# VH-VL binders against Probable ABC transporter phosphonate/phosphite binding protein PhnD2 (phnD2): the designs that were tried, part 7

Target 1, 264 residues: Probable ABC transporter phosphonate/phosphite binding protein PhnD2 (phnD2), of Prochlorococcus marinus (a3pdp9)
Amino acid sequence: SADPDKLIVALIPDENAATVIQDNQGLKDYLTEAFDKEIELVVTTDYSSMIEAARNDRLDLAYFGPLSYVLAKAVSDIEPFAARIKGGTKTYNSCIIGNTKKGVTSFDDIKGTTFALGDPASTSSRLFPELTLAENGLTKGKDFQGVFLGSHDAVALAVQNGNAQAGGMACPILKSLKKKGVIDPSKVTTIAQSSPIPQYPWTMRSTLSPELKEKIRFTFLDLDSDKVLKPFNADGFASITDSDYDGIRKAGKLLGLDLSKFVK

## First folded at step 10 (VH-VL)

Design j53 (from j1 with light chain S51Y; framework fv_acimtamig)
Fold by ESMFold2-Fast, scan of step 10:
Structure j53 (fold): chain C 264 residues (1-264), chain A 121 residues (1-121), chain B 106 residues (1-106)
Amino acid sequence: as target 1 above (264 residues)
Amino acid sequence: QVQLVQSGAEVKKPGESLKVSCKASGYTFTSYYMHWVRQAPGQGLEWMGIIYPSGGDTSYAQKFQGRVTMTRDTSTSTVYMELSSLRSEDTAVYYCARSPWYTSGYAFDIWGQGTLVTVSS
Amino acid sequence: SYVLTQPSSVSVAPGQTATISCGGHNIGSKRVHWYQQRPGQSPVLVIYYDYDRPSGIPERFSGSNSGNTATLTISGTQAMDEADYYCQVWDSSSYVFGGGTKLTVL
C-alpha cells in the first residue's frame, strides 16, 4: 500500500537490540502522533538482513549506516531524506582503539593481534578501520587477524576485556559507552580517528504516496523536541541526498569490495 | 506456495540425542526467522528458541539452554533442531514456525506439520 | 517469569459470540497474537498485533488488548471454530504462550 495504516521502521543493529529500541522509543512516539499511524520498530540480527528486507520491499522507513545504505540502494527502491545533525555537522568519525593493559597504544602494537570488527557491512566498524590500517601498512589476514563481532558495543567490550587486543568502531558510540560507564576510559586507548563520515541516512521506500513522503520529510526536518532528540543523541535532522554517499562508494572500491556482490 | 516440511516421527531412549529438520520452500529462506515450539501430549505450546537463517544467529529459551542447538543449511533451505540428554518429559510434537519480520516480538505466520518424538525406555 | 492466564474452556451455542480472555500484568503494553489449533493439526495464526487479521481469516474473528486483559472475540460462532486457542506475547528475552482455551460449540 502506498499509504499504509502501519509503518514498519527498521533500525540498523549498531548496538545490542535492547539499546537500539530504547534509544528510539521517543522517536516512535513522536512519529505515531505526527502521522496518526501505528509505528512498528524492527531491529534485525545483522546489517545484511536489513538490506534483504529493503530488497523485498518490506520496510517503510529504514535507518541504515552509510555502507549498508549504499548496498541497499543498489538493490532496492528506496530514497534517503534525512540525517542526524550534531554540533552543526552531518558527519561523524570512526575510532581505532586498543587495550591499554595489553600495551596496544599505537599502530605497530596491532601487528600479530586479534582486531575486533563489527558487522561486515558497517562503515565505521569495518570499512574505515580496514582502510586506516591499510594506509598504515597493516593488512587484515596478513599483519593481524580480524574477527567480526556484529556490533559496535560488542567491539568496545571485547577490547576492554582483552578478548581482542584492538578494534574499530564509531567514535560517538565509544563516547556514549564511556559516559554510561560501560567502558572505562583508563582501559581503552584511542589510537586514531578517521576522516569525517556522512551520518546514517534515514530512508523510505519510494513506492509510498508523494503526499506521505512529503509528510515524512517535513516531520523529521521539523523535529526540535529535546525529549526525543537527546536519547537519539541528535541536535536535529537535516536533508540529505544519495550523492552525499558517493564517498562511501569510493571507499568501498579502495578496499576492494565488490559492492554488487557484498550482500550475497 | 509457502511450506515448511518437517522430518518424520522418531522414537528415542533416555540419554540419546534428537535432531529434527524443517525444510522451507516458496519464499526467500534467509529473509525470515525460524522458531522451534514443542507441545507435550495434551499440553500447551512451549517456545524453545529462534534462529536467523542468513547469519546463523540463535537465541534459546532459558529452560533449554545447554541442551538445544539450532543450525541451518542455506544450500537446502533447511533448519535443524538438536536436543541432547533426552528424558521422558521431552516426549512431544516439535514444530518449526517462521516469523516474517525482523523482530523477536512478531507472530508466527507459517507452521510446519510437526514431528512426534517419543522418549521411552 | 511472565505468565499468561486463559480459562481452560469456553462453551457457546452455534451463532452466539464467544470471548476468550488472556490475562497478564500490564499486557495492554504488549502486542498479543492468537493461534487456533484443531485436534491433530498445527497451530494457525488468527489474530496478530492485538487486532490485525491475517489474509484468509474470517471477519468474525477480532481482538482487543487493554490494561491487564487481551480478548479474542468470535462472532456468529460456527462448529468449525471448535478448537484450542492460545494467546502469545514477547516478554524481554522469550515468547510466552497462555495455557490454552478449549472452545466447545454445541
Scores: ipSAE 0.000, ipTM 0.397, lowest interface PAE 17.5, mean pLDDT 87

Design j54 (from j1 with light chain D50N; framework fv_acimtamig)
Fold by ESMFold2-Fast, scan of step 10:
Structure j54 (fold): chain C 264 residues (1-264), chain A 121 residues (1-121), chain B 106 residues (1-106)
Amino acid sequence: as target 1 above (264 residues)
Amino acid sequence: QVQLVQSGAEVKKPGESLKVSCKASGYTFTSYYMHWVRQAPGQGLEWMGIIYPSGGDTSYAQKFQGRVTMTRDTSTSTVYMELSSLRSEDTAVYYCARSPWYTSGYAFDIWGQGTLVTVSS
Amino acid sequence: SYVLTQPSSVSVAPGQTATISCGGHNIGSKRVHWYQQRPGQSPVLVIYYNSDRPSGIPERFSGSNSGNTATLTISGTQAMDEADYYCQVWDSSSYVFGGGTKLTVL
């Protein structure tokens, strides 16, 4: 079991690396003080690279998306322990958006267009958008062309700028980009919102010492400081287990994903 | 092993509120969505809405929006469906039923035994 | 709102094949589930995802789905199959049930 002097904390690249690192500085500072350890934030170039880093036991803590967690769990000794609470829930939604000027305001308008997707291993910018479209009679490669842009902010910008006519992304990230003025609400229409998706799991490698694992769990679950929580958009953290992500496993099967292509 | 057990039959007057419970056992309560479905005498099945027990998130059918509220208690593995401003046409058997994590594309594989609610003066 | 249409009743002789249709616009692009309800009992899932059979459901139950019609097929129909049958789909933001078909085995 391990009790390292420095904890390597990986964050899924759901936005550009600079934004991800900046948004998590408050948490980094809190964890540095709470653990009395050096905290190194790491953002990989894509979701599959983070999965491979976990598989090779290079990460102490990892903040995955739901699907990337399920993929990493199949090949790594990691365990989930906490998820963000916002508005009393441990869930979020995926949004399908269209370019307003190009008249993409409904599912029918997506036929024959280019649809922007995030990373192939993303839940809210790949898995759920493709499921929602399929349920509405739209199949990728038949009814529309999918393009993988790698991150949620890239999807939002492509749709706003007309480089793609429609796209799928996390609704909370869209809301954040609108608040920051990066996305103009008049240029992008929300066509649909998914049912609730379990929040991104915080995970730790299972080989950390039992004492350190309990300290990590307590540090997150006991966090109630408004000063720390507000900067990363959380009301607190709640306990989670692996079985909370069983629905994501079933969703992947329903879409017919070849899960092997997400790992090297 | 997997069971959904609902509260007993009720008789209500128009204008009152109804609260039906559904207790889950034999599986991880927070890993499945819970739905409420009703069936008026001699009529078909009608979906009322869904709750995700882990987060407490809900979504209701348009017909019931504003009158229905779904809640849960994770410590007792129980979901509740509350229907307000009752009318005689709300007389029905109310069922809870589970589906996997998200509603999209998944079937209701386990159903409660039903709760008969009679609304009359 | 999305609508599923089923015949109100279907009658078959014992041992014959019963077919119950479920009509819906572009239903072939959706996942259709089928429920059996005997008098005084809760619905029981008999077919899910168009054609898959849950554990414990006899092989004589099968399903198909294409175009604008999904079909539940019961081969070698038995008296115990006498029940109401409901089709169901998820459409965007809600679950939709068909009106139900009463199967009579004479």
Scores: ipSAE 0.000, ipTM 0.427, lowest interface PAE 14.1, mean pLDDT 88

Design j6 (from j1 with heavy chain D57S; framework fv_acimtamig)
Fold by ESMFold2-Fast, scan of step 10:
Structure j6 (fold): chain C 264 residues (1-264), chain A 121 residues (1-121), chain B 106 residues (1-106)
Amino acid sequence: as target 1 above (264 residues)
Amino acid sequence: QVQLVQSGAEVKKPGESLKVSCKASGYTFTSYYMHWVRQAPGQGLEWMGIIYPSGGSTSYAQKFQGRVTMTRDTSTSTVYMELSSLRSEDTAVYYCARSPWYTSGYAFDIWGQGTLVTVSS
Amino acid sequence: SYVLTQPSSVSVAPGQTATISCGGHNIGSKRVHWYQQRPGQSPVLVIYYDSDRPSGIPERFSGSNSGNTATLTISGTQAMDEADYYCQVWDSSSYVFGGGTKLTVL
């Protein structure tokens, strides 16, 4: 079993890399001190690249989105151990948004439009938006055209600027972008919110030594640093298990995704 | 079987330095953290710092930074805590305590018997 | 730095339930440990990770932790439980102890 001197910590690119790296500097500093090890933060160019890195045992810790975790778990020896908690809940929602000036304020307004999607392996900027639209009689490629922009902030900006008339993204990221003044609330309408989605799982490779795995688990569960938690908008991290993501597996099948072959 | 045995009581004068020992037995010395905690007469518990015996790495509470030093000797399974520039306010019982990373995590599951240190002229 | 607040004293009659609180900002997101210290003795771990008991600790000791308050509960309190009780958390780079609660069994 492995007890490396350097831990490679991968972060899902749900926003541009600079934002992701900056938001996690507090975590890097905290883990460096807690483990007395070098911490290397890695942000891949896309979700599938992070899944491939996990498949090849290149990641010690990985912060996945729910769908990308399910995909990685199918091909990697990883285990989930913690997710952010806020107000007693370990869930978040996906938002469907429309450009206010273009008059996209309801599901019917999405017909014939370009709909912005994040990464193909994203839960809240791909899977749940497409599922919600399908449940409301709107099929991608038939009723609207989907365009994959790779990240949640790219979706929000495209909808605000009118480059896409509608889009799907994580509600918490939209709220953050509005607070930062990146997104003007008067220019973007929230059309719908999804049912609760299990929060992003922190995972570790299973081949780490039992002693190191317990140290990692307790370090996250006992983490209360404001510098680390503020970017996550979290009270802390709470324990999770693989079965917490069974709903994501089911949602993928309902949308017709072959999760066993989604990422090769 | 697990025990932590500390050195005996000491009387010191202001300005001197203190060195307390804590000898571990009954477990793998290098696989557990060791902490030092003190308690002034009639007062509560105060954490001073931690040492990882395997590599000798240390981290100290801010209040003691600059005058506390923790060391270990792996051949005798012994941890030492040295406190310099003693003041009367340093009169306390000093405890060593163990925290395992793989079973109890951050909790201090085994404690030494304590060492009474009196600082007076 | 992080601060844990405990009542200085709690009194209870033999056989009654004693509750000792430990207040801290967002303490429910931390793991709380509890120590018992009888006069002239070293502290003894009685509850770890909010609610787990070490081997040898009676079932009448239990713990909980949510929001801004962690609680140590002693059911059917006995004279031998008379002691000082300390809560403890790890806060990023330091262990923090509460001020301690003197439990008197009258």
Scores: ipSAE 0.000, ipTM 0.375, lowest interface PAE 19.9, mean pLDDT 87

Design j7 (from j1 with heavy chain G56D D57Y; framework fv_acimtamig)
Fold by ESMFold2-Fast, scan of step 10:
Structure j7 (fold): chain C 264 residues (1-264), chain A 121 residues (1-121), chain B 106 residues (1-106)
Amino acid sequence: as target 1 above (264 residues)
Amino acid sequence: QVQLVQSGAEVKKPGESLKVSCKASGYTFTSYYMHWVRQAPGQGLEWMGIIYPSGDYTSYAQKFQGRVTMTRDTSTSTVYMELSSLRSEDTAVYYCARSPWYTSGYAFDIWGQGTLVTVSS
Amino acid sequence: SYVLTQPSSVSVAPGQTATISCGGHNIGSKRVHWYQQRPGQSPVLVIYYDSDRPSGIPERFSGSNSGNTATLTISGTQAMDEADYYCQVWDSSSYVFGGGTKLTVL
């Protein structure tokens, strides 16, 4: 059981690193005060790099997406403890979007196009978009060509700019980008929204001391600071368990994902 | 001004149940954990458990598991401690005390005035 | 279950230094808090996290914690310091108090 003087806190690169770091400065300040410890925020280049860092016990706290968490949990001693609450729920949705000017406004319009995907280990910008398209008779590599752009903001921009005709991403991130003026709502059409997806899990390495693990859990569950919560677009945090992500495990198997390909 | 005000003294018979209240004021009720600590006459302090007022989380000391229940009412900023199957050795002063919202291992900085409970036949 | 051991009583003359020990296995790896309780009154926090003082607590109160023993030190002890003193730690899933030390100032 470890109680380090510095906590390494990794954040999934669901957007460009500058945005991710900016959105979490309030959290860093809050945790520094709460624990009286140095807090280092880490944003890896891609989701697989974060999974590898967890596998090698390099992360004290890690904010994963659902699929990347499931992948990391299979190879790491980590445990989930909290997820954000927004609008009374611990879920969010994946969006399939199309370029309005190029006339991509329905599933049929995706045939023969380039479809933008985020990171291969992303739930809402890879797994759920591909499953949703397959359920509507569209197969990647047969009915459309997929291109991995690495992040949700990259997907949104590619679709808006016409570098891809359609794409998949987290609906909350799309909404944020529209509010910031990065995405023009008139240029991008939402074609579909997925069923609810469990919110991103906050995780900690299991080998932290029991005292520190409880401090971490309570610190998040008690968080009511608008300065910290507003960038997460959250009302607070609620307790979660590993079994909350069993649906993600099933979805991954249905898509034929090979766990070993994400942790090389 | 931050304070915790507890309900008045009680006299109980063995086998009865006890319910003590602790009303918080002068701070954000849901931002602090509340603890219950008791002290038998001439004896030391004994931790009974913790409640997280903004949620359903409670945790009790092993000695009291099965006999103690902690609840809260956020509309009145009040925490309750119920102890069942009272015995003469439950005669004690019962204190509520708060600890900061950002740690489970922090000290108890504000204490209630205490509630004397006498259990006798 | 974790156990904290304190001497039952300590006596000092006014103006002398009082030391109150709190023994526990590897207690130096834990954070120790100290409470003062005068007869008929609620406990008052006097030291937290081994050695920090709350606002309003005199500088003559200090604490230390290493190995298997934590210590509360009261320099220039005054009659008003006569009270019971309790050490406390968080251990995994519960708070543990020492048995208390009665400080007598004669």
Scores: ipSAE 0.000, ipTM 0.384, lowest interface PAE 19.7, mean pLDDT 87

Design j8 (from j1 with heavy chain Y52D D57E; framework fv_acimtamig)
Fold by ESMFold2-Fast, scan of step 10:
Structure j8 (fold): chain C 264 residues (1-264), chain A 121 residues (1-121), chain B 106 residues (1-106)
Amino acid sequence: as target 1 above (264 residues)
Amino acid sequence: QVQLVQSGAEVKKPGESLKVSCKASGYTFTSYYMHWVRQAPGQGLEWMGIIDPSGGETSYAQKFQGRVTMTRDTSTSTVYMELSSLRSEDTAVYYCARSPWYTSGYAFDIWGQGTLVTVSS
Amino acid sequence: SYVLTQPSSVSVAPGQTATISCGGHNIGSKRVHWYQQRPGQSPVLVIYYDSDRPSGIPERFSGSNSGNTATLTISGTQAMDEADYYCQVWDSSSYVFGGGTKLTVL
């Protein structure tokens, strides 16, 4: 069992790497003091790279999205321990958005368009948008063309700029981009919001020592610093289990995803 | 206009089998789990099990394992719950209730009207 | 087997605040849902995920969940709120209900 002097904390690139790193500096400082260890933040190039890093034991803590977690868990010795809470819930929603100027304000307007998707292993920027569209009679490759842009902010910008007429992304990230002035609310219409999705799981390498794993769990669950939590748009962290993500496993199966093909 | 409509009241003898139906309308049948919950007279709610109408996969509470069977018919958007080897303590109102498939442990947002089953000698 | 404990009954006068507890080991780490059941009727979801209200449920209903106790709070209690109230959690492989609390508004 491992008790390394430096903990590698991996973060999926749900936005551009500079933003992800900046938003997590407060967490890095908090963990450095709490563990009395060096903390290295790593933002992988894509979601698949983070899954591969987990499979090859190259990270100690990992902040996955729900689908990328499910994919990584199938091939890695990792375990989930905490998720952020906001307004008393451990869930968030996926948004389907349209370009206002191009007249995309309803599901019917998506037919014949280019639909922006994030990373192939994203829950709120790929899996749920595609399922929601299918439930409304719109099939990728038949009724619209999907384009993978790699991150949620790239989806939002492509829809705003008209490079894609519609897209799917995390509603909390859209709200953040509007607050920061990156996205103009008059240029992007929210067409639909998904049902609740379990929040991004914080996970740890299972081969860490039992004492260190317990310390990591308590450190997150005891966190009440507004300085650290505000960038996460969180009120705190709550305990989670692997079974909280069984609905995501079912969603992947319903979309016909071959989970084995995401990790080679 | 989402609705779950259950079959009518039943009177059974000990040792017989019970089969209750729950017909769904107003939503996509395969996009929600269906649960069965029972309530004995003057008693609380007791979860019996879950069925995924899409694949037909089931999971039952340990107390009912070996006696309960849940099935579905996608052509009629109907779920069935069969309970065998009936005893007087199986007298209860049996409810079907749905939950969203996308999140584990979600609440039961829509309930059927209930089916009263009396098991008497 | 996980167990949820509720008081069997709670009585309040009209306009008073009713509180119904739901006790469970580390229940604050679980998602708690609350159902209202009027005599002869099916249960109705009134609170989900500890504190969220479904559309159509009055604002006087609220919930909280921390430590070993979850609480359903009904402010300005009305006669129409008379019912049995059940808490519920998902525990690993099954749903668990509390024993139910009869709310009387006198």
Scores: ipSAE 0.006, ipTM 0.462, lowest interface PAE 11.0, mean pLDDT 88

Design j9 (from j1 with heavy chain S31R; framework fv_acimtamig)
Fold by ESMFold2-Fast, scan of step 10:
Structure j9 (fold): chain C 264 residues (1-264), chain A 121 residues (1-121), chain B 106 residues (1-106)
Amino acid sequence: as target 1 above (264 residues)
Amino acid sequence: QVQLVQSGAEVKKPGESLKVSCKASGYTFTRYYMHWVRQAPGQGLEWMGIIYPSGGDTSYAQKFQGRVTMTRDTSTSTVYMELSSLRSEDTAVYYCARSPWYTSGYAFDIWGQGTLVTVSS
Amino acid sequence: SYVLTQPSSVSVAPGQTATISCGGHNIGSKRVHWYQQRPGQSPVLVIYYDSDRPSGIPERFSGSNSGNTATLTISGTQAMDEADYYCQVWDSSSYVFGGGTKLTVL
């Protein structure tokens, strides 16, 4: 339906499902009041499952990561409309981290180790870490072994506990985990920080009615409630377009990913 | 035609601050990184930092951290580089240069004409 | 801090092949870019990603990168190729330039 009574809102599983759902409860309540519709939050088990849900027109709104968005856009009828603002910017960074006790504090220390990666379709926990390592002389499968752990919090914990000697993840998520006391700053060293990455896009299926699409855009872009924005660690939302993610498409090609075949 | 046009030459005294502009045209301003690179007389190229025009995010070379500030104005497609606490060693040609927006390691494909800054007492 | 080393100067006769080296620890696994700068002019990108040429750059310009040395090669060198040449890499959080090589023809 072009104007459904219930909106299915999917959230990328960049952390464990309980944390993702809990962090977005304020937004759910706000959207329920703003649209006068039931809002159902959905967190898939992995990024690929969310891409498939979008491909099959099962999602009304979807909060993707940059690479998973690019992959979903190639196979589904969706459009991006907003990204969060934090500290006056619409960007964030990827971090490469090492286990301090095991002496992993530089790129050379990563040779011969296990490197923790998030989901295969993650920008800051797969694409950018692998590209950064390659640019510094480290190739996955040759100089280190990559292990996909599925989420950013899993990467952080694996590095802290020594189950992996190094890993890649979103810098803002690392900062949040340190603030919450989940990660001890003395146990994890930040080896490198990437150049800025465009913030996660909010998307909607293009087949929603023009009136509902306009209402959705307005509701996000005009949001100034600290109560709703605080859990998102956001100052607001800004308008975005598909071309804002062209750099992500190029990054995938530099790493040698065939984006047309990557996720089926 | 893609073009980067910089502000004119400056003469400054030690302790003063410098602000150089770089106006972009012929492409989507927010799609590309902007870098600042300087070159002292008879010396090589030195990278100072990067700004991402769409969000305003910056990252600076360690040597310049604490005295360089990069900003942009999206309404005029212009980036700015401010350098404070000037010393005679800051005498150089300052260049802006663009690279593709979202990945580290891209080459600088278009350069401004350069701005000569002389710092002397 | 990562360091790139270039010879300060290289001389060739017209029509001969010039080679300019760029040394760096494990540089063969980094992406190397090369810039040409003629006196009083802005730098011009001549090779990117080790060996690719931008549109408008002559085929006589080529690049390679392996081990600890990247190389810019100019075959059939012409007087117009006289310039300073700089190699460049991205290293974790910053761009690093080599010290530059002055190419003289004749």
Scores: ipSAE 0.000, ipTM 0.447, lowest interface PAE 14.1, mean pLDDT 88

Design k7 (from c5 with heavy chain Y102F Y106H; framework fv_acimtamig)
Fold by ESMFold2-Fast, scan of step 10:
Structure k7 (fold): chain C 264 residues (1-264), chain A 121 residues (1-121), chain B 106 residues (1-106)
Amino acid sequence: as target 1 above (264 residues)
Amino acid sequence: QVQLVQSGAEVKKPGESLKVSCKASGYTFTRYYMHWVRQAPGQGLEWMGIINPSGGSTSYAQKFQGRVTMTRDTSTSTVYMELSSLRSEDTAVYYCARSPWFTSGHAFDIWGQGTLVTVSS
Amino acid sequence: SYVLTQPSSVSVAPGQTATISCGGHNIGSKRVHWYQQRPGQSPVLVIYYDSDRPSGIPERFSGSNSGNTATLTISGTQAMDEADYYCQVWDSYSYVFGGGTKLTVL
């Protein structure tokens, strides 16, 4: 069991690295004081790199997306312990968006277009958009062309700028980008919202000492700092278990995802 | 005419395995998900799992994980459900049912006639 | 695991309105489907996505869903409506059925 003097905390690159690091400075400061340990925030270049880092036991704490978590859990000794809660829910939705000026306002308008996708291991900017489109008669590679742009903000910008005519992304990230003025609501239309998706899990390396694991769990669950919670637009963090992500495992299987394509 | 036709009733002994078929006709077989639902005598409906006939990918209810297997044959537009290690409690009518694949979380719009399976010593 | 609760039985007189409830935590945020099963027959979809009717289902069947309760309403109930009724939700790429309600028409 490990009790390192420095905790490596990985954050999924769902937006550009600068934004991800900046949004988590409050968390870094809070954890530094709570644990009396050095906290190193790391953001990998893509989701699969973070999965590989977890596989090689290089991460002490890891904030995954739902699909990247289930992929990492299959090949890593990690355990989920907390997720963001707001308004009594630990869920969020995926949005399918279209460029308003290009006239993409419904599913039928997506035919023959370029559809922006985030990272291949993303739940709300890959898995759920592809399932939703397929269930509406639109198949990637046949009815539209998919392009992987790597992050949710890249998807939003590509759709706004017309580099892609439509795209899929997390609804909360779209809302944040609109609030910040990065995305103009008049230029981007929300075509559909998915069913609820379990929130991003915070995970820890299972080989950490039992005492440190309990301290980590309680630190997150008791967290009531505006500096930490405001960037997450959260009321707090609530307990989760691995089985909360069984629905994501089912969705991945139904889409026919090959786990081997996400591990290097 | 859209139709799902299931194989006939079966009598099994505890410890044996069950294989029920469901033949689809009147629509494009690979465009719709297929589900298996069972109903024990005098009891309610219980979802067992789903198969995508296009790729053959499956997802099973937790209760049946490890002893249920769903497969399909696209040349005959037929889905199969196999249940192993049978117990008397597996006595039930087994239904196949279709959901439109282009609607996430859609209802089961067409059902097979059901297959009665009796498990007794 | 998500749980749906239905009354075991409901009785109505011919021509009256039958109401069958389906209780679930925050079920109003989910899409509810309803199935009718007459004795010895396969289930038949009567309402999907809370309130939509499949082709061939009489207009006297309607549905609603809000808060913690979804409701199937059958106006002008007829003897042919005697059946078991099951609610269903899709939850995390899994399907959950209620326990069923036996509707008796005097």
Scores: ipSAE 0.000, ipTM 0.474, lowest interface PAE 14.1, mean pLDDT 89

